# Designs tried in a protein design chat: VH-VL binders against Eukaryotic translation initiation factor 3 subunit M (eif3m). Part 10

Target 1, 160 residues: Eukaryotic translation initiation factor 3 subunit M (eif3m), of Schizosaccharomyces pombe (q09722r188to347)
Amino acid sequence: DDEQSFAFLLEAVKMDNSTADEAVRELVQRAVNSPKYFFFDDIVTLPPVQQLEQSTLQLLGILSGGMTDDYVSWVAENHAHCQHQKFDEDAIARKMKLLTIASLATQAPNNTLSYGDVAKSLKIDENEVELWIIDVIRAGLVEGRMSQLTKTLSIHRSSY

## First folded at step 20 (VH-VL; from t2 with heavy chain S30D)

Design u5
Fold by OpenDDE, last read:
Structure u5 (fold): chain C 160 residues (1-160), chain A 117 residues (1-117), chain B 109 residues (1-109)
Amino acid sequence: as target 1 above (160 residues)
Amino acid sequence: EVQLVESGGGLVKPGGSLRLSCAASGFTFDVYGMHWVRQAPGKGLEWVARITYSGGSTYYLDSVKGRFTISRDNSKNTLYLQMNSLRAEDTALYYCARGYWGYFDSWGQGTLVTVSS
Amino acid sequence: QIVLTQSPATLSLSPGERATMSCTASQSVSSDYLHWYQQKPGKAPKLWIYDASSLESGVPSRFSGSGSGTDYTLTISSLQPEDFATYYCQQYNEWPIYTFGQGTKLEIK
């Protein structure tokens, strides 16, 4: 299946520094567009990937440790690049928002993340925050309990 | 509550033009990619166009390329579809739809476009 | 462009019966990119099943989705009166194009 094929592709790129450019590009494209892939440290450090265009490397860097605003700034200057590389700007934007929440969760004092902080960082209404948190949890990026009463997420685990 | 309300449909002659609008509310509009999906009378669904959350990129069904233009005004929470050189086969109910991971999680009730002599 | 073909075109069944409909893709589609919608006459489509097998919020548990590769299936274990509608599959396996199946109309026998 497609998940297995992606895994094989990733392993191939990891094992062979001389992996064909086309295969490397396919890996990156599938990774950035995927609704299930979120751990880009596995990709950005690969020697074949490091040979790609600076714009792509910048994106992967953002996906590996940046925040939503970093992507917003990047994509504003890289629409043509996204189209050429077949990068889904909307998918990546959503991915970045989830990763942003995960990042906030990791940095949250006392393992408590306020909805307000999430809303501010994502530039969304606080009433939408729970929907995004659910997606972050579904993505496996964060484990925790939501409280509508306190408008906070109690974090048990974060992966970003 | 997420709401999408289409408007601008009507009867036009072949070769004519229409501009559809979709008013969005109940969510942060500029966070979502938006789409137009149409349905000819008694027929199935057909994706027509998409615009990314920022408006920076647009994509179209081949048969409408060069004739249709999707745009958005995030300050007004509004999606648009400019339709030029309309053809009979463009006759359809046009839905505004919110994009989410490659599917459409919210739909308007549609606005009817009829192209006829 | 990936073409989705749904079968049967029309499915006539009675309440309480099991319903099974298929969506066949012209080439392999990831389960992450295969989705189903329910549409009733005069109404807009509603997301029903996403990622091939995940039920959208509010969808009864009698619905299920399955499949992989080129073959996907929507199943209703025991039909209820409110289930009679047209069901569409949709894919997004190849950026940037979205395509729908032609639909299966589930009608009362």
Scores: ipSAE 0.943, ipTM 0.966, lowest interface PAE 0.4, mean pLDDT 96
Fold by OpenDDE, last read:
Structure u5 (fold): chain C 160 residues (1-160), chain A 117 residues (1-117), chain B 109 residues (1-109)
Amino acid sequence: as target 1 above (160 residues)
Amino acid sequence: EVQLVESGGGLVKPGGSLRLSCAASGFTFDVYGMHWVRQAPGKGLEWVARITYSGGSTYYLDSVKGRFTISRDNSKNTLYLQMNSLRAEDTALYYCARGYWGYFDSWGQGTLVTVSS
Amino acid sequence: QIVLTQSPATLSLSPGERATMSCTASQSVSSDYLHWYQQKPGKAPKLWIYDASSLESGVPSRFSGSGSGTDYTLTISSLQPEDFATYYCQQYNEWPIYTFGQGTKLEIK
């Protein structure tokens, strides 16, 4: 299936520094567009990936440790690049918001993340924050308990 | 509560033009990609056009390329569809839909476009 | 470009019966990009099943989705009166195009 195909492609790129450019680009496209793939530090450092154009490397860098605002700024200047590379701007935007929450979770004092901080970072209404937290948890990026009373997320684990 | 309300539908002659609007509320509009999906009377669903959350990119069904233009005003929480050179086969109920990954999680009730001589 | 074909076109059953309908793709589609909608007459479609097998919030557990590759299925274990509607499958396997199946009308016998 497609999941196995992606895994195979990833391993191929990891094992062979001479992997064809087309295969590397397919890997990157599938990774950035995927609603299930979030761990870009696994691919951003691969030698074949490092041969890609600077704009793509910038995106992968953002996906590996950046925040939502970094992507917003990048995509504003790279619409044509996204179209040429078949990058889904909306999918990546959603991915970045989830990764942003995960990042905030890792930095949260006393393992407590306020809905207010999430809302501010994502530029959304605080009333929508729980929906995003649910998605972050579903994605396996964060484990925690939400409190509507205190408007906070108690963090048990964060992977970003 | 998420709400999408379409307007602007009506009767138009072949070759005519029409502009549809979709008013969004109950969510942060500029965070979501938006779509138009149409349904001819008694027929199935057909994706028509997409615009990314920022409005930076647009995509279309082949049969409407060059005739339809999707746009959005994030300051007004409004989605638009400018339809030019309308054809009889464009007759349909036009839905505004919110994109979520690769599917549509919210829909309006639609606005009817009838193209007839 | 990917064509989804649903079968049967019409399914006539009685309450309490099991309903099974298929969605066949012209080429392989990832389960992450195959979804189902329910539409009742005079109403807008509603997301029903996403990612091939995940039920949308509010959807009864008697509904299920399964499949992989080119073949996907929606099943209703025991039909209730409110389940009679038209069901559409939808895919997004190839950026940037979305396509729907032609629908299966589930009607009361």
Scores: ipSAE 0.943, ipTM 0.965, lowest interface PAE 0.4, mean pLDDT 96
Fold by ESMFold2, last read:
Structure u5 (fold): chain C 160 residues (1-160), chain A 117 residues (1-117), chain B 109 residues (1-109)
Amino acid sequence: as target 1 above (160 residues)
Amino acid sequence: EVQLVESGGGLVKPGGSLRLSCAASGFTFDVYGMHWVRQAPGKGLEWVARITYSGGSTYYLDSVKGRFTISRDNSKNTLYLQMNSLRAEDTALYYCARGYWGYFDSWGQGTLVTVSS
Amino acid sequence: QIVLTQSPATLSLSPGERATMSCTASQSVSSDYLHWYQQKPGKAPKLWIYDASSLESGVPSRFSGSGSGTDYTLTISSLQPEDFATYYCQQYNEWPIYTFGQGTKLEIK
């Protein structure tokens, strides 16, 4: 299956520090665009990846530990770079919003994340927050229970 | 409830111009990439153009590149398609569509553009 | 550019029958980027199956999607009257372009 080839490409680059530049660029491009890949620390730390352009390394740093506003600032100055590298600006923006929720969940006091805090961080209407939380849970980034009565997410586990 | 309402279609002669609009409601508009997809009468679907969530990047079907311009006004929740140098083969229903990862999760009803002498 | 070819162009069947239609890509497509839409006459398309095999909310369980690489299939196990429509496959394997197949019209015999 073709998505199995992405996993094998990632493992190949992990095992061989002399991997050809073309393959490393393909790995990064597939990872940043993928609706299914979220754990960028595994990629940003690879020695062949560290040899890529500064703009690409900045993006990978944002995907590894930044928030959605970091991406918004970065992409505003990097539209041409994204076009050159074939980075999907919308897919990355959505991925950053999901990763932002996961980061908020990890930091939430008493394992409780308010819908208001999510809406503020994502700059969305509060009535849309449950849709985004469903996506974060489906992505495997957070385990928890939503309550419309209290407008909170009770966090059972965050693995980001 | 997500709503996308297209307008601005009509009859135009070859070489003419037309501007389509799509009014969006029921969701945070500036979070989504937006698209135009067309369908000639009795024919299949053809993707035409896209614009990123911020409006910072645009991409086009090769046959419309240089003639069509996609744009958005996020303060008005509106998507546009400026169509210049229209040709008979541009005759179609033009749909406004909301992008989600790599597919279109919401569609308008379409606005008909007819290009004929 | 990746071309999607759907077959058959028209599929004429009766309610209760099993329907199978295919979408063949000119190059390999990741299943994460292969999707299906249903369109009824005079209506906009509706997302039906995403990621090759995942049913959109509200889609009946008699529908299924399968496939990988270049060959993808939409199957309806027992046709209902509301299933007669045109079905389109769509891909986004290579940024930034979206491509649709030409459609399979499923009609009542």
Scores: ipSAE 0.882, ipTM 0.941, lowest interface PAE 0.5, mean pLDDT 93
Fold by OpenDDE, last read:
Structure u5 (fold): chain C 160 residues (1-160), chain A 117 residues (1-117), chain B 109 residues (1-109)
Amino acid sequence: as target 1 above (160 residues)
Amino acid sequence: EVQLVESGGGLVKPGGSLRLSCAASGFTFDVYGMHWVRQAPGKGLEWVARITYSGGSTYYLDSVKGRFTISRDNSKNTLYLQMNSLRAEDTALYYCARGYWGYFDSWGQGTLVTVSS
Amino acid sequence: QIVLTQSPATLSLSPGERATMSCTASQSVSSDYLHWYQQKPGKAPKLWIYDASSLESGVPSRFSGSGSGTDYTLTISSLQPEDFATYYCQQYNEWPIYTFGQGTKLEIK
């Protein structure tokens, strides 16, 4: 199936530095568009991937350690590139927001992340924050407990 | 709560034009990609057009390319669909829908477009 | 473009019965990109099942989705009166286009 094919493609790129350009591009496209793939450190460091266009490498860098604002700035100047590479701008935007929350969780003092900080970073209403936190948890990026009373997320683990 | 309210539908003759609007509320509008999905009377659903959250990219069903234009004004929380050179087969209830990954998690109640001589 | 074909076109059953409907794709579709909607007459569609098998919030547990590759199924273990509606499958396996099945109308016998 498609999941298996992606896994095989990823392993192929990892194992062979001479992997065909088309295969590398397919890997990157599927990874950035995927609602399930979030660990781009594993991709951005691969030698075949590092041969791609600067714009793509910039995107992968943002996905590996950047924040939502970094992507917003990048995509504003790279719409044509996204279309040419078949990058889903909306999917990546959502992914970046989830990764942003994960980053905030990692940096949160006393393993406590406020809804307010999330709302500010994502530029959303605080009332929407819980929905995003649920998605972050479902994505496996963060383990924690939400408190509607304190409007905070108690973090047990963050993978980003 | 999330609300999407379509307007602008009506009766037009073939070759005519119409502009649909969708007023969004209850969520941060400029964070979501938006779509138009239509449903001909008694028929199924058909995706028509997509615009990314920033408005930077648009995509269309082949049969409407060159005739329809999707746009958005994030300052007004409004989605638009400019329909030109309308055909009888464009007759449908047009839904505004919010994109979420690869599906539509919120829908308006639709606005009816009837193209007839 | 990927074509989704749903079967049967109409399914006539009684409350309490098990309902099974299929969605067949013209080519392989990832489960991450196969979704189902419920639509009642005069109402807008509602997201019902996403990612092939995940129930949307508020959807009763009697609903389930399964499948992979080209074949997907929506099942209702024991039909309730409120379940009679038209169900559409939808895919997004090939950027940037979305497509729907033609729908299965679940009607009361």
Scores: ipSAE 0.943, ipTM 0.966, lowest interface PAE 0.4, mean pLDDT 96

Design u5
Fold by OpenDDE, look of step 21:
Structure u5 (fold): chain C 160 residues (1-160), chain A 117 residues (1-117), chain B 109 residues (1-109)
Amino acid sequence: as target 1 above (160 residues)
Amino acid sequence: EVQLVESGGGLVKPGGSLRLSCAASGFTFDVYGMHWVRQAPGKGLEWVARITYSGGSTYYLDSVKGRFTISRDNSKNTLYLQMNSLRAEDTALYYCARGYWGYFDSWGQGTLVTVSS
Amino acid sequence: QIVLTQSPATLSLSPGERATMSCTASQSVSSDYLHWYQQKPGKAPKLWIYDASSLESGVPSRFSGSGSGTDYTLTISSLQPEDFATYYCQQYNEWPIYTFGQGTKLEIK
């Protein structure tokens, strides 16, 4: 299936520093567009990936440690690049919001993340925050317990 | 509650033009990609056009390229579809739909476009 | 482009029966990009199953989705009166195009 195909492609790129450009680009495209892939440190450090154009490397850098606003700024200047590379701007935007929540979770004092801080960082209505938290948990980026009463997320584990 | 309300449909002659609108509420509009999906009377669903959350990119069904233009005004929470050079085969109920991970999680009630001589 | 073919075109069953309908893709589609919608006459479609097998909020547990590659299935274990509708599969496996199956109409026998 496609998941196995992606895994094989990733391993191939990892094992061969001379992997064909088309294979590398396919890997990157599938990764950035995927609703299931979030750990871009595994990709951005690969020598064949480092041979890609600066715009793509910038995106991968943002996906590896940036925040939502970083992507918003990047994509504003890179619409043509996204179309040429077949990058799904909406999918990446959604991915970045989930990664942003994960980042906030890792930095949250006392392992408590407020809905307000999430809303502010994602630039969404606070009443939508819970839906995003559910998604970030489903994505495996954060483990925690939501409280509607306190409007906070108690963090047990976070990645990114 | 997420709401999408289409308007602007009507009867037009072949070669005519219409501009559809979709008023969005109940969610942060400028966070989501938006779409138009149409359904001819008694037929199935057909994706027509997409605009990314920022409005920076647009994509179209091949048969409407050059004739239809999707746009959005995020300050007004409104999606648009400018339809020019309309054809009989464009006759359909046009739905506004919110995009989410490659599917459509919210739909409007639709607005009917009838192209007939 | 990827073409989705649904079968049967019409499925006539009675309440309480098991319903099975298929969606076949012209080429392999990731389960992450195969989805189902329910549409009743005079109403807008509703997202019903996403990622091939995940039920949308509010969808009864008697519904299930399965499949991989080119073959996907929607199943209703025991039909209820409110389940009679048209079901569409949809894919987004190849950026940037979305396509639907032609639909399966589930009608009461």
Scores: ipSAE 0.939, ipTM 0.963, lowest interface PAE 0.4, mean pLDDT 96
Fold by ESMFold2, last read:
Structure u5 (fold): chain C 160 residues (1-160), chain A 117 residues (1-117), chain B 109 residues (1-109)
Amino acid sequence: as target 1 above (160 residues)
Amino acid sequence: EVQLVESGGGLVKPGGSLRLSCAASGFTFDVYGMHWVRQAPGKGLEWVARITYSGGSTYYLDSVKGRFTISRDNSKNTLYLQMNSLRAEDTALYYCARGYWGYFDSWGQGTLVTVSS
Amino acid sequence: QIVLTQSPATLSLSPGERATMSCTASQSVSSDYLHWYQQKPGKAPKLWIYDASSLESGVPSRFSGSGSGTDYTLTISSLQPEDFATYYCQQYNEWPIYTFGQGTKLEIK
């Protein structure tokens, strides 16, 4: 199973701080490009990862605690770095938008996130917001109930 | 509804040039990486080129590198493919496709490019 | 550099039969990066199955996808007339390029 292979690589790096540089880079590249991996605190804190290039560490920091605008600013200065490291700029951009929704959900007053706030933060048309919320729920980042009548997401749980 | 409408195909002699356009509507265009995929008559699908959501990075099939240029104008919701030094083997229906993670979730109907002497 | 080989090239069956077609990769591909498209004559391809086994919205439950590593399969449990089409697999395991299999044409016997 490909989840088992990634999990094995992650556990190997966790258990051995002298893990070879190529394995650490493979772990990071798989994680940032993956449509299924979202919890970067587990990676950024690993000592072998902390020895990587500053641009890579900046990206991991954004993925662990930043918002989509942080990524947009970073990638504008780092296209060549992404090319060299084989980072998928579009996949990471989409991941950052999903993480941004999760962050908004965690901070939403009265556990209610308006579609308008999502649209504003992601810079998308409001009529697209439900598609993005479906994606963030499918990613396991948020549990909740959508209402087209009130144009809100009622949040039951946020994992981010 | 997501709509992608290609134009600019036609008949051209070997060595000639064409510029394809793809008009996008029904979604926020500058959120998505965009692609050209071609299909020679009676043949399968072949990925040609991609451009990132902002236009900051481009990538090409090796056989078109240096001859084709993908670009986008996010203010006009339009994707382009400039094709120079066209060869007979470039004859195909050219699709505009929207990237979603690692696959293409929306396609246009294509514009036909015929390169013949 | 990853080559996808689909088999058979043509699959001739009758409505009601079970269809099975394969996509074999020249090297291991993560199931997160293996996808299937349906294309009818004169039409654009449609995303059909993503992540090896997940059905796109609107795809009937008679379709299923499975596999891992180098071997992937698309199965239709009981063919309906609207299922006759060409099916392509596609991978993105090796950034930044995309490759397709050559297709399996599913036709009425």
Scores: ipSAE 0.878, ipTM 0.939, lowest interface PAE 0.5, mean pLDDT 93
Fold by OpenDDE, look of step 20:
Structure u5 (fold): chain C 160 residues (1-160), chain A 117 residues (1-117), chain B 109 residues (1-109)
Amino acid sequence: as target 1 above (160 residues)
Amino acid sequence: EVQLVESGGGLVKPGGSLRLSCAASGFTFDVYGMHWVRQAPGKGLEWVARITYSGGSTYYLDSVKGRFTISRDNSKNTLYLQMNSLRAEDTALYYCARGYWGYFDSWGQGTLVTVSS
Amino acid sequence: QIVLTQSPATLSLSPGERATMSCTASQSVSSDYLHWYQQKPGKAPKLWIYDASSLESGVPSRFSGSGSGTDYTLTISSLQPEDFATYYCQQYNEWPIYTFGQGTKLEIK
C-alpha cells in the first residue's frame, strides 16, 4: 500500500546517497503533504535531500523547527514553487499549526499550556483552540489533558 | 457554530454568467482552504474549485478551467465563484465547503444554478 | 485521475439488517485520503468517515469503515431508520484533484 511504499522510499533515500532526484522529490512531496508525517529531522538531514533547491530546503527547515509565522512568510513568496513541486499549501499550513502547538507545549511552564497562548500563536479564536489540540493529540505530537474550566492543556508529553 | 451560506444562484442562458458567494461564520476563515462542490439534479457530487487559505493559489476541475474563477475576501469572510460561458452541464446545486486534510468537514446548503435556453 | 466506483448503486434493506457497500479505486489510494459522506434528500452532504475508518463526531458506532489499496468498504451493523441515505466515497490521493464515487443509495425495502 501507499504507506508501505513511502516507508520503502524513505529507507532507500537513507541508504543510498546517490538516489535519483525524482525519488527524492517524491519523498519530500509525500512527506510535506501527508496528514500523518511530522518529523522532518529524519528527512532534512539526508544528503540527497540537501541537493534540492533552496526554496524546498527552506520549507523543510521550517517544518523541522519553525513556527507558523515562518511558514506564512515563506509561502507568501513561494506559491509558484509549491505548485511546481506539488506542495499542498493548506496541508502544510495545518501541519505547521500542529507543530507550533507541539512546540508551545514543549516550552510551556509547569507543563501547562494556556488556550490563550495557542490562540495568539495560531491567530485563531480561542473558542477554536480545543479543536486544534484534539488534532495535535491525534497526530501523536502531544499527550495531555484539556481543561475547559481553566482553558489550559496539561502536558504529559511533547515530541516536538 | 460553523456556518456557510451560499447565494447568487439562479436561471441563466447558455453563454451567460453568474457570480456565487459564500458567507462564512463561526470559525477563523483565513485559516482554511475553501472549495466549491456541485451536484447536478439527481446526480452525485463533483469537486469544482479550490482556493488556498491565503488566496495565493487556485485549482479547478478541468471542465471549468478558463470559465470559472474562485476567489476570496478574507476581510469579509466570503468565498466567491465567478462563472462565465455557462453550459447546460453546469446546471447544479453549488455547495461551499471547508477543506480539512483532504476532505470537506463543513458544507453550506447550496445555491442552485440552472443553465437553460 | 483516480476514478472511484461504488457498488451497489442501490441497496434495498430493512431496519435491523446489515449493510455493506464498496468503493473501488482505479488505482491505489492511501487510507489517509479515502473518506465517506452521508447525504439525505434535500440536504447537504455530511462528513461521515474520514481516513477510511475514523468516525466523524456524532456518527453512531454501528458504522464502520475499512479497506486499503483499491478496495474500501462502509458497513452498518444494524440499520436504523435514520441511516437510509446516499453514501459517497471521496479521495484526495493525487494533488490537487478531489474525486467522488457515484454514490450508493441505501433505501428501505
Scores: ipSAE 0.939, ipTM 0.963, lowest interface PAE 0.4, mean pLDDT 96
Fold by OpenDDE, fold request of step 22:
Structure u5 (fold): chain C 160 residues (1-160), chain A 117 residues (1-117), chain B 109 residues (1-109)
Amino acid sequence: as target 1 above (160 residues)
Amino acid sequence: EVQLVESGGGLVKPGGSLRLSCAASGFTFDVYGMHWVRQAPGKGLEWVARITYSGGSTYYLDSVKGRFTISRDNSKNTLYLQMNSLRAEDTALYYCARGYWGYFDSWGQGTLVTVSS
Amino acid sequence: QIVLTQSPATLSLSPGERATMSCTASQSVSSDYLHWYQQKPGKAPKLWIYDASSLESGVPSRFSGSGSGTDYTLTISSLQPEDFATYYCQQYNEWPIYTFGQGTKLEIK
């Protein structure tokens, strides 16, 4: 199936530094668009990937350690590139918001992340924060307990 | 509560034009990609157009390319669909829908467009 | 370009019975990109099942989704009166196009 196909493609690129350009581009396109793939450190460091266009490498760098604002700035100047590479701008935007929450969780003092900080970083209404936290938990990026009373997330684990 | 309210539908002759609007509320509008999906009377659902969250990119069903234009005003929380050179086969209830990954998690109640001589 | 074909076109059953409907894709579709909607007459569609098998919030546990590759199924273990509606499958396996199946109408026998 498609999931197995992606896994095989990723493994092929990891094992062979001479992987065909089209295969590498397919891997990157599928990875950035995927609602399930979030760990881009495994991709950005691969030698065949490093041969791609600078704009793509910038995107992968943002996905591997950047924040939402970094992507917003990048995509504003790279719409044509996204269309040419078949990058889903909306999917990547959502992915970046989840990764941003994971980043905030990792940096949160006393393992406590305020809804206010999340809302500010994502540029969303605070009353929407819980929906995004549910998504970041479903994605396996963060483990924690939400408190509507204190408007905070108690962090048990963050993988960012 | 998430709300999407379409307007602008009506009766128009073939070759005519119509502009649909979708007023969004209950969520941060400029964070979501938005779509138009239509349903001909007694028929199924058909995706028509997409605009990304920033408005920077648009995509269309082949049969409407060059005739329809999707746009948005994030300052007004409003989605638009400019329809030109309308055809009888464009007759449908037009829904605005909120995109979430690869599906639509919220829908309006639709506005009816009837193209007839 | 991916075509989704749903079967049967119409399914006539009684409350309490088991309902099974199929969505077949013209080519392989990832489970992450196969979804189901419920639509009642005169109402807008509602997201019902996402990622092939995950129930949307508020959807009763008698509903289930399964499948992989080209074949997906929506099942209702014991039909309730409120379940009679039209069900559509939808895919997003090829950027940037969305396509729907033609729908299965579940009606009371």
Scores: ipSAE 0.943, ipTM 0.965, lowest interface PAE 0.4, mean pLDDT 96

